# Ledger of designs, part 6: miniprotein binders against Protein PET54 (PET54)

Target 1, 293 residues: Protein PET54 (PET54), of Saccharomyces cerevisiae (p10834)
Amino acid sequence: MKASSKAIKLVLDHLKSTGRVLGSVESGNSATISEKTASVNKQQQLQEKKPSVLQYRSYNPYLVKEDFLSILPENLYKKRGQFTNELDFQLMKVRDPKYFQFKDQYYLFFNDYNSLTEYIKLTKHSRINKIRVKMTPLAQPLPTLLTKLQRYSKNLYNAFRSSEQYFEGLNEKVDVSGEFTTNQLRSILDSVEEIENKSVLVWNIPTKLRSHDILNYFWFYNIRSSFKIYWDDEMKRNLRFISFENSHDAYRFKRNYHGLLAKELLTLSEKGDAADYSLEMDDSKILIEHLSE
Below, E stands for the ipSAE of ESMFold2; O stands for the ipSAE of OpenDDE; V2 stands for 0.75 times the mean of E and O plus 0.25 times the DockQ between their complexes.

## First folded at step 3 (miniprotein)

Design C11 (from MC0 with E10R D13F K17L E20W E36Y Q43D; at its last look DockQ between E and O 0.02; V2 from the best seeds 0.00; counts 0 for: pae E 12.1 > 1.5, placed apart)
Fold by ESMFold2, look of step 4:
Structure C11 (fold): chain B 293 residues (1-293), chain A 81 residues (1-81)
Amino acid sequence: as target 1 above (293 residues)
Amino acid sequence: SDEVTQLLKRAEFLIRLAKWLADQGDYETAIRLFNYALDLLDDARKIAEELGDPSLAEQIRDLMKEAEELIQRAEQELKEK
């Protein structure tokens, strides 16, 4: 049973094109140069703060931490049954900050640069799903990375709270005023992971169903927020963000409804009885992504 | 009547959804939805009997029996897992 893969790919390509503008906040001028030359010790410390982040590009959105651990030599991974701090990393699936769509890449956050270098050496000839890995140290400046991660974290947190918080905060600038620490980075990543565990993205819920209809149909889930974050009137498709009070409900929701025909939900709707649905959505399947996948 | 018709439509949808969930292996959720459907069907059966429609009441009892059998099968599957 197949959803329309071409329609989904087209929407994702549109989202990628709108969400891939990098460095728009990163605009220097001549006054910045004069300030930098006056801060010699600060410049030296900034140059010593190398980002300990590996980038892995992949179209596969289903990779998990175990996929990246299993390609380590077996004596370091399987025989130990435990990951050492020297090779410890945190995996993040990179998503755009507006629609939370996968950006075809993963970040591996290491504790230090030596751990990153060792991981590259140990995995240089490895494959994930028969594809040779190519791990690349992330070169972008620390302020740019921090700003991007904080923008994503803020938008995700606002979406978790409510539709109003998400849309009111969507274009608000994020100010990261001069300290980048590994503890701050871990705090951001942990907060993002907590919310992602409780959240799903849902394609193709019938457009006639509003947020209160969703809450009424799924009364046996503890839904925290539910609203459309993207819609395309020409393709008559939409993307809905749904968050839950706990991660078990997010998992069950995906497990129970991923792949259900969208017209089945119209059968339950008081406004959209079985005979009251649009031909434009006849064969659409509900597609659900748990953000912590 | 309109009230019985609405109860039947909701119950039949819940049974279809519960069957889908049972097919996916979520027997716990399926059993909860079957039981909610039984509550709706019992309400509809009482109304049909008060209206003097024994054919409709019998049809509703047949649906309730089917749902109860599905619950028993789902409970058995849950124990064997």
Scores: ipSAE 0.000, ipTM 0.306, lowest interface PAE 12.1, mean pLDDT 73
Fold by ESMFold2-Fast, scan of step 3:
Structure C11 (fold): chain B 293 residues (1-293), chain A 81 residues (1-81)
Amino acid sequence: as target 1 above (293 residues)
Amino acid sequence: SDEVTQLLKRAEFLIRLAKWLADQGDYETAIRLFNYALDLLDDARKIAEELGDPSLAEQIRDLMKEAEELIQRAEQELKEK
């Protein structure tokens, strides 16, 4: 009981600090987090190199590394395995550090700045999904970027552990120091990918369903944790984070319920009195994002 | 029996859900749920037999046979992948 009451208080404190609007509040909270950690690492920032990162803006959340390799000249792409270090990069979908939603942009992390400039030269006339590719070098200082990545990683890990850990962790400082290395970045991205493979974001699950109701409705998917990460009572909208014991269950969950009408979910319920939850229900669709896709 | 009625309702729900999941291409989960429904139906059949209702027991056996046929179909689809 005590742990449940503490979790409720943390959720209410979170709601007060974030407001109910994702757009404008999101930027402010991100800036505040960056400002709190910037002063600690000010001297290191002055001594660090410019990050070798390209930013690509796209509303398409389903782009993979293959899409960015396929726009290279055919002779380089077809010689996969003989591909040179000059053009090697690691792809990252940019996600909100607090709500984990895709932010309509990708980062391409290169080993050095020369690799980045060469990739721009080779792809300047290319298209992804018939849209001309416009990639820009990221202007942000390295410590600012690292703080953002560490904040996302920590919040995602805490959410994977429990709702209580997630809400407790939101105001914790992120310590960023030392040189940025490719090995350190790979470790962070590999750790993040492990959790992303086992996690989904779900919009529009019926608002009357609490976390324990979700566990009961979906008992056969081996759900690890489930909690609302954002909600708006007036608009009857919510965003839920759900994590699974394995990546296959996360994949199956998305496949089976993505695009389903919220009212159809209740029709599939084992509860005979599901009508109590369907009365006055929105006809909105359940929208599921598998974080690794 | 209220107990038999509850088991049948739960089994019917699981069969309906499993059929829907099979339609979505999730044969692995469908097979698991069909098997769980078979366990519930077997329990219901035993209770019906104990209560001396052979007609109900036969109806339950027919549902069990249907579920077994659906499992075999799902297993066949899974092999095709």
Scores: ipSAE 0.000, ipTM 0.351, lowest interface PAE 11.9, mean pLDDT 74
Fold by OpenDDE base, look of step 4:
Structure C11 (fold): chain B 293 residues (1-293), chain A 81 residues (1-81)
Amino acid sequence: as target 1 above (293 residues)
Amino acid sequence: SDEVTQLLKRAEFLIRLAKWLADQGDYETAIRLFNYALDLLDDARKIAEELGDPSLAEQIRDLMKEAEELIQRAEQELKEK
């Protein structure tokens, strides 16, 4: 009689905690298997949640939420800024977790799969900036996406602090604890917004301009830090991360130097040893990506 | 890569020709050539990514953005005719 009462209590406590009837109470090792199976079943049920994320591929890095709202039937006759959003979604620009560059993709995070399917239905024949809309449900598991986003956030935070912290932090594990929620996504995006507003990626700065020379060369800008995050010495390619003390200087920096020929930047530097520029850098443009744009 | 260089040269030629056609008022043909240039640039971008040259891929993406803007302008002019 006493052994039966303990087994019933365990089943009742498990029913209360999980809402799931475990089958026949076989012997005492079942509790550890049950927690593992309940954890695996929660992970599997988290995997079985129909994707609530829509993927949009685009080479345009300047799309905003309003561009995705503008194509809804309810907004066809509305002006920009008057768009309604019956289908609540969050827009995320996809950036490289390590190099921070735009990855030619946007994600739309819907609250549920029904909202995602309704959005697809309503926009199936629409165009964004005259480009035919081709959106696909994201096939990647939400935990994988969360891991990438947390890595992006951590690496960007480290990069904004220093080059040393960036490179040291690249190999650190990111703790991906918790259920992926729209609130967690919002919290991560909000946490990097200020840093993104103050940070630019710069391609093709001449290698002769060392990181310490950049601060002096661009003395008119309140540059916080500048370092190479990628370089190829054989191809003479490099990507720099430059942070500013304010977002206005970041914006001005992009506006003034984006599209400038790398050689023109060098001629503006009084360091007149122009002689040893390999011909391949002469036609390269300075490309600046502002992380908030 | 020689292949990337060839694709870029072809795309640049098509963009120049399409700009000229647009100036002549042939926006329909210009749009077609810009779209073909965009396809060549996308192929070149993929090769650059496979080669592990993210800077070249970014340069190609910049050209693709320019081509998209040119398409948008030509399509606007075509609607106003």
Scores: ipSAE 0.005, ipTM 0.289, lowest interface PAE 9.8, mean pLDDT 77
ESMFold2 (binder alone), look of step 4: mean pLDDT 87; pTM 0.850

Design C12 (from MC0 with E10W D13E K17F L21Y T29E E36L D39Y Q43D)
Fold by ESMFold2-Fast, scan of step 3:
Structure C12 (fold): chain B 293 residues (1-293), chain A 81 residues (1-81)
Amino acid sequence: as target 1 above (293 residues)
Amino acid sequence: SDEVTQLLKWAEELIRFAKEYADQGDYEEAIRLFNLALYLLDDARKIAEELGDPSLAEQIRDLMKEAEELIQRAEQELKEK
């Protein structure tokens, strides 16, 4: 319980700093002189090679590209019907690189800095779902962002392949010494999006269910892999990663099982509850996050 | 006693944040925070029972029931829209 208490305090501190109750402005990072100088020089070099990035913070995990297009002035949309190529961007939900949970922010990747500044100008006074939009050019050092994006991509790809590859890959270094082109970045983002479309995160599946039990219970969903990515026995919580052969099965899985009691989940499967799952089950609800929704 | 008080404070803050997320239409996040609050409340209830404080344990059960009802409402909203 003591370890869980520290984690909960961190969650509360995070919510206060980014949530609705925030009033105070936080201070910036404190780097050493040598670290700051090296970081600035590396940022400058990477910015010349990489598309410009906007950051948008939002608690809503269900925003899609169309939401960011719809906040453009009506006169532009009415005349063109669509966003122009010069202002086009690729949207990414920012996820934890290890646990894949949404981190209350989105990135918009533009082809160049002029497109980014024009988008900011056009959306300066706009709202998404009644919340005033505040778009900010990425404040994080580019090397840090690239390392996190590469780590997320690598870990997600490994998880999609197998639980063994995921856990073996977690501590391996990501090579960021290469220069990123627009084409390489788009390829990475497209690959990430494809896997996200085929993957879900699930909270509160009964703790003793093994990966093969999940595949057996949901045989008709074409599951590729299923494994616990996080578990906390003190809080009686677990988070499972499940990947599917196609995005349609991931979508249907979330639709059919999200919000059900853990006990009810087993009774809906072909096999029903087995003797080794007849332990007194928690009254927890199954919570499903489709990574591309 | 101090531990129960701390758990209750954290649970109440989580419920408040969850309600704010639900008000903004973020039902998935609201449900996660309500569930986190329930785990804290269940721990507080067990400690209160071990300390022989049945009135506090009952008060905590009432808070747990409220959180469970709010989860059901949020899940219903998520399914309907």
Scores: ipSAE 0.016, ipTM 0.569, lowest interface PAE 5.9, mean pLDDT 71

Design C13 (from MC0 with E10S D13W K17S E20F E36Y Q43L; at its last look DockQ between E and O 0.01; V2 from the best seeds 0.00; counts 0 for: pae O 5.4 > 1.5, placed apart)
Fold by ESMFold2, look of step 4:
Structure C13 (fold): chain B 293 residues (1-293), chain A 81 residues (1-81)
Amino acid sequence: as target 1 above (293 residues)
Amino acid sequence: SDEVTQLLKSAEWLIRSAKFLADQGDYETAIRLFNYALDLLDLARKIAEELGDPSLAEQIRDLMKEAEELIQRAEQELKEK
């Protein structure tokens, strides 16, 4: 069946990705990061700290912080009440900086390296969804990680503000030349989380709905920005970034419209008569990803 | 006449959208849209009465009653939720 064929394809794709890193994508970041790392080392006199970050590779994009807390021993999170706060971490779903697509991995940001090693020790025999957990310390030095996260944060912030700022900002260089601290990391993560909570990615909005049509129909949301981040006229695929003034509207937008047939959105968005704008049936479904999920 | 037609068109659109949202379980948003529709219908009814079209005004009153019943259903669903 299609479900079994998809599972086989996913396994094969995973094997290819784990055995090969696409050099051009990571190489572009690595080359820029290598240059900045060398420059930072001159400023810091080779005083570089390794970040306390665990990498968890998974093709499941729906993992939440509870999934990583629930694999700790029960006596540590139930009886202590706040032991998980002592091993507390910030969870980040890793996404590419241009299209904000999930990159099959999560980062767990710990306060210090001892907390990181204790988490590994406590979870090394645990499973998430029956898959043995393999938490790997990120080998990336702190300046390299900060540059990568700052690029993501800047692109996301620009998209949140407007289409113009997003597209103009894609070519701007990230200047990470100051002191590299865990406080700077936490600030970036908090900013990203706030914006992701208010943002969605939407596939398959009908191509004949122009930007003003979308804003006119969704007038009862507090939309901050809405624009196509990717489009392919030949394949009739598009990806739209939509941000809201509050996270509740982003959540409700997904809840209300995810999985709706594109043709049904056309009929809902039409004031008055339901004129047929299409010469063919459009059976595609609108797929919505809330970035905080 | 043209103004009444535009008001009725917008109210119908709001009612369709509200029914969709109620079907998705978003009763709070649905009730807000139903109430906006009622405001437009009430304005349209007043204009129809001013123009001396009592048949149109009565038809608008019937539609307003239907929308009020939809609000009551959505409010009941919200309580039972």
Scores: ipSAE 0.327, ipTM 0.742, lowest interface PAE 3.2, mean pLDDT 77
Fold by ESMFold2-Fast, scan of step 3:
Structure C13 (fold): chain B 293 residues (1-293), chain A 81 residues (1-81)
Amino acid sequence: as target 1 above (293 residues)
Amino acid sequence: SDEVTQLLKSAEWLIRSAKFLADQGDYETAIRLFNYALDLLDLARKIAEELGDPSLAEQIRDLMKEAEELIQRAEQELKEK
């Protein structure tokens, strides 16, 4: 009996370990990206005194860069292609630095303040999802903004690596000394975007499924880390952070399980006995947010 | 045999997961999981045969045939997309 049970475990462990481990960790040395031409570096140095960031408040977490580009006058691009290049920006969802939940606001990072003011002028009468667009230049000084983004970036990176690193890192102080530059800002944004592309937040996973169950039952998605990041005792709701070796697996995981009933997820797992899920039945849907979406 | 029971339970989970993924249109992952289920079923069949249970071995062969047919359907769907 003991020998055969051991043999079965070895086979199952082998099948779990031979999952498609596609996805090298891109070393993602954000520091290496800071090497630029002299003219670009000169322009960035001039911009470091004033952050060129627009703030847009919205309860809609699904806005993408195209939504902000589509409100610009189309004929301006057809007649004056230079304005398209001058108005380029990087979009960021503002997230809670601890729980990574969307905080009902977006940041638009422009190359310079003139581009930012031009974007405001061109969009002052526009609407997104039938609501009039009201964008405000961010009043925060660059050092304050960089400190906020570094805290989020650090916590996100630690969560991406493991639950242990995440919880240990929450009590560590962020080193915010040094020169505050627009190059450092771009580096942080690029690093955040890479990890967000490989990460999801999941609401309403049944409490019967623990972290090791998620790793074992979904091993074929090349999950790197999975743990509960937030729980509400009164509402019986929980939020789980899951990171993947590559962005494609994060995309597929969301596509395949978003909107599935919690009881159906239990049925798909080895713990999904009919009697068990009927007694523990929560008619809640599994809600998955791919952090880069 | 508890060994065969555990292998069958694991294979059934893989087949259920693969069917779900195929329903979601993820045929590539579904095919991979069906093939893993076939590996587990083949091992269970060999153990059943060694234990002298031809009835169980035949039931496992029927399940293997069903999984093979599902793989063929998923492969056809994947080619059509």
Scores: ipSAE 0.158, ipTM 0.656, lowest interface PAE 4.9, mean pLDDT 77
Fold by OpenDDE base, look of step 4:
Structure C13 (fold): chain B 293 residues (1-293), chain A 81 residues (1-81)
Amino acid sequence: as target 1 above (293 residues)
Amino acid sequence: SDEVTQLLKSAEWLIRSAKFLADQGDYETAIRLFNYALDLLDLARKIAEELGDPSLAEQIRDLMKEAEELIQRAEQELKEK
């Protein structure tokens, strides 16, 4: 079915007018603090720990560690599942700390800078899914990255509990105690894995469906929490967070409703007076992002 | 600039949405969204150049090339349907 040309136009017109897309703005103010402390003690070259994190930008949300291993020369003739990893890195999918959506980025965490530089050297001319690989060392300080990850973890945990805890928790300071360690990174990632497996982001659920209507409509699923994280009434766009009591329901929910027309969902909810609402509903598709995928 | 960052986020969102539509076999709509993402990226590139950030402008050019390759693939798949 052709997506409504009208929908696309409204999206385009709003993107032109507002320029605002969902995502936490990285406050550029981190640059100004660096200038003032530069004046005093010249001598202690704080050996700025050389970055051990690579950034890979990609619009493919489904890349796994094996895709990054497959491009190593040692793996050129190997099949999936036979890849070796001599450089030992951890892959992280970058998600928005507030809205949880994929940010079209991956981080590769290496144990040291030498491993990072060797990986760049070995992969410089490689392609992932026919796209030329361009990886850059992450310029962000590790404490800043840790703060973002802790914020993501906290906000996701709050969202998994309730809408109230999510919105209240957004204003709370994240206490970033300690030095960034690979163990802390692993602990944060492990702490959210279960929640991610049980949680989905849903775009374009009809605004007429209230959170309680969603629970009733999707009665076949054990929904733990359902609420709007973002809404734009002019664009008729909304992002919902839906969590489940089990990962199987989250998976089934994505499989069954991902790509459906939003109007088809309304016609199934409204037994009777479906007639009048048909005209204005944007031929928008329901988009479901499972946070573990 | 905050404006460049917003345009980039907009383009990224459009490209993601277009990929989803392409995966659903709606290549015509995907191509339209990719082309609009290219327009936003080109605007972001121009602003980055005006701001005197050639490194950012080059990063945006790389994203534009990736979007162009996605359009070409979607156009090919559309012809094979």
Scores: ipSAE 0.020, ipTM 0.411, lowest interface PAE 5.4, mean pLDDT 77
ESMFold2 (binder alone), look of step 4: mean pLDDT 87; pTM 0.841

Design C14 (from MC0 with E10I K17F Q24Y T29W E36I Q43E)
Fold by ESMFold2-Fast, scan of step 3:
Structure C14 (fold): chain B 293 residues (1-293), chain A 81 residues (1-81)
Amino acid sequence: as target 1 above (293 residues)
Amino acid sequence: SDEVTQLLKIAEDLIRFAKELADYGDYEWAIRLFNIALDLLDEARKIAEELGDPSLAEQIRDLMKEAEELIQRAEQELKEK
């Protein structure tokens, strides 16, 4: 009889009795997400408003909508009879469609071109994180932008469902469309945000730990799927995609493990021993990007 | 022993998770997980005593007291809700 198996059984029995199924892996709500997107698209037929897009380039991945609103001068709007809510926009952090990494840029989607030009005018002397803001209207055609967003959305959705579906879907051609509207954009952004809230990217998890080991080691985070999305054998680096059953677990996972030395994780694993690795790997840090933050 | 080490590892992970839940305001779940951790620590303490390691057993008792104090704080916060 194994003592460790006894301990694990005690934990699982207690967790089951409390009505919370931590460590239980389910295929999730993939069908629900797809159905929700289709339902929203049906309602979009009632409106044909097209967005105008501003591009902002920044290495800071943690900018939120409030950062872009806070640089607007409130007293200037009072003088002109305008209100800050009239310059409302949707914010998108730009991510790589294949690896989901932040691409050092943001898009601001305005309801019309007039709002976009007014925002540029009012913010041209403003600063974000002590750096003077420089925002430019997006040069690429809107249908091209939609195609990129659809590719990102499909790849992210596939990754959330399974590693097999993700890799199978990488070479599938994205359907091209001639039109898009503010409502279609909102629908896509809302759908991806749901998955982004439940997903992280992790650099430098020790390569000795397999997907099975990750699920066992982090069992209490309600992990849905975990797989290497990128690896570089020469540099001994890897990027792992991990999805969770809820956004709270994704948040907790990043908070607990971001910045931890990779060698420290190895010393806690029954599969791990820091002595088995070269000195070059010992100082690597686990770097976690929560896709929605 | 490997058994004591594994029990301590699971208990420490549960205590960390429970502290996060308490910070989040989910005191009911935090209390449940702290109590599970206490059960695991008590089992580890018993094994340490059976193996004749009183120093390890005392270290585990100190961890148990810390967890008990955290439970009392969480219970008090729950009552104030």
Scores: ipSAE 0.000, ipTM 0.182, lowest interface PAE 15.5, mean pLDDT 71

Design C15 (from MC0 with Q6L E10W D13E K17E L40W Q43F K46D I47L)
Fold by ESMFold2-Fast, scan of step 3:
Structure C15 (fold): chain B 293 residues (1-293), chain A 81 residues (1-81)
Amino acid sequence: as target 1 above (293 residues)
Amino acid sequence: SDEVTLLLKWAEELIREAKELADQGDYETAIRLFNEALDWLDFARDLAEELGDPSLAEQIRDLMKEAEELIQRAEQELKEK
């Protein structure tokens, strides 16, 4: 991607962080009544061979499962809050496997393809935050989806452990030997969720602060791993990955430092020389994304 | 609105980059970027209509049609390759 395109994306992300919520809508195709009965058998057979995954494209990174349940008829989603039902799904934000940035896309994992089809039928005219909901079944075959999820999971796990394991792991091929099963998918999704709960992405931490400086300054947050995952020398932008021993510390970190001016962070350091170098040049804000939120 | 303008700038940049990639023969990547631009434009159009700016909404629709035509051309090039 070009730097200017990424800069615009960062500005949009900042607007979202200030409570401005924007989503995307992709036009889906509508089946005609006359074609429905003629193609029922073919469609049913094809659907049984596809993963039970629905994709929704949205530039709003703050959507939660309740947002997708609230667009169902009132009686169904209210009952869902008390008991399990056949439209149960697991929500996942789609993230870049290397940089972990939100890719403007959500996956809804259903127990079976019939549940997915019913969900689409019930929500075809619905809106989330005034934006028309257009959801499509994932066209990717099972091996392709498994490889994608395994790669993301492995990279995220390696980053959680250390920077060394993360960078070493990027050059390794993902082992997908084995049968794709619902239990394997559930295991992957649960592992991803656990690590995402303990991890944050941070934009605009001053370049002068090294990993050991971060560990020393934030000693009371029980940080496991902290390293730059991306940097742009021309734009002087950097993205840092930070993982914690528990989800509460990740939550506290974002709560306490999100939106703070980068220069203010430097003035909190006990080393005045680092602050002097950046005070006149860095007015950017620290932007923190808790990966599970 | 400022938000619609920002979405338009993002989409226009994606279209520009996609055109450059198509010129280089990378049609698969170009199609991906054109489709991403269409998603942004669709959102911007819907927002412009809700904000009561039909002129801007029509401008956005024109850009969407241009991107759709460019996707069709790129897909045709891939098929003939």
Scores: ipSAE 0.000, ipTM 0.133, lowest interface PAE 18.8, mean pLDDT 71

Design C2 (from MC0 with Q6E E10L D13W K17L E20Y R32E Q43E)
Fold by ESMFold2-Fast, scan of step 3:
Structure C2 (fold): chain B 293 residues (1-293), chain A 81 residues (1-81)
Amino acid sequence: as target 1 above (293 residues)
Amino acid sequence: SDEVTELLKLAEWLIRLAKYLADQGDYETAIELFNEALDLLDEARKIAEELGDPSLAEQIRDLMKEAEELIQRAEQELKEK
């Protein structure tokens, strides 16, 4: 398996344009009118269109849904009954839409606003990993949130398919079609979760290794796509996206190679030659983030 | 300034990962990641000083001191291991 000539050119263009803007940010325009009945009706419509999403800020990228359930009162956590079902939510890590790096925040998507409000009340005095929990409702209109999520989902899906599709897709506009429904949101979140389970981000793979070399070195892992998503020429640092046919291979890859010295990677391969790479003096550690972990 | 921003983002990511690994008991890897972050912060500090931004340079020194303190804590835990 080899990269196409077109894909190579797209990668070079991407590396050359590292300072380019990631994409447009749409701010919801909040209009407060102090006029009678019409402004009241408009405010109610805007409030009804607000997504039921909580934002939690944390530098820890490894929090899972169970961490957020365990801080609920013991009765509700153990029950898993009607009340607990009413409080159910879908967890999402907030990631950069282009580079997929964790952005120090989580979203909790609830079925309705009453469930969100109740969760806040029940967790007011709770701690996650010894840190006091403070969650705030996300102040974004539903169309704005869906547009952001679709942009991330599209870029992630394209990267999962191939480097060529990823780089071509970065310039395409994202359009939210149809009605803004809970089913549309859930579908996007489920698709994102499936791909994140099968994908990793890797820092500091030796610069001499091209996509084809990665496929050869790691042929046991059923790699679907592998390419540099970010490069810093000044610091000689690079970030690579790798996707796998299944989530177990992504997990095993991180387990086996996280924290390995970059130069050791080359010497462990039958195709690697330590003498050929000795001049690089790359003492950096390979750092792996499993996107769903 | 773009270069400083990128160095700080990378250093922040390494510090976050190192803190998590230390919490999981992997002190050896955490110490190495904190040291890598310190190298990146030192480069960012030098650039901030060259740009004549003493406030930014001081903020970066504060981050470097925090990372050094975390290294000392991890080294202490490793000795008790």
Scores: ipSAE 0.000, ipTM 0.141, lowest interface PAE 19.5, mean pLDDT 71

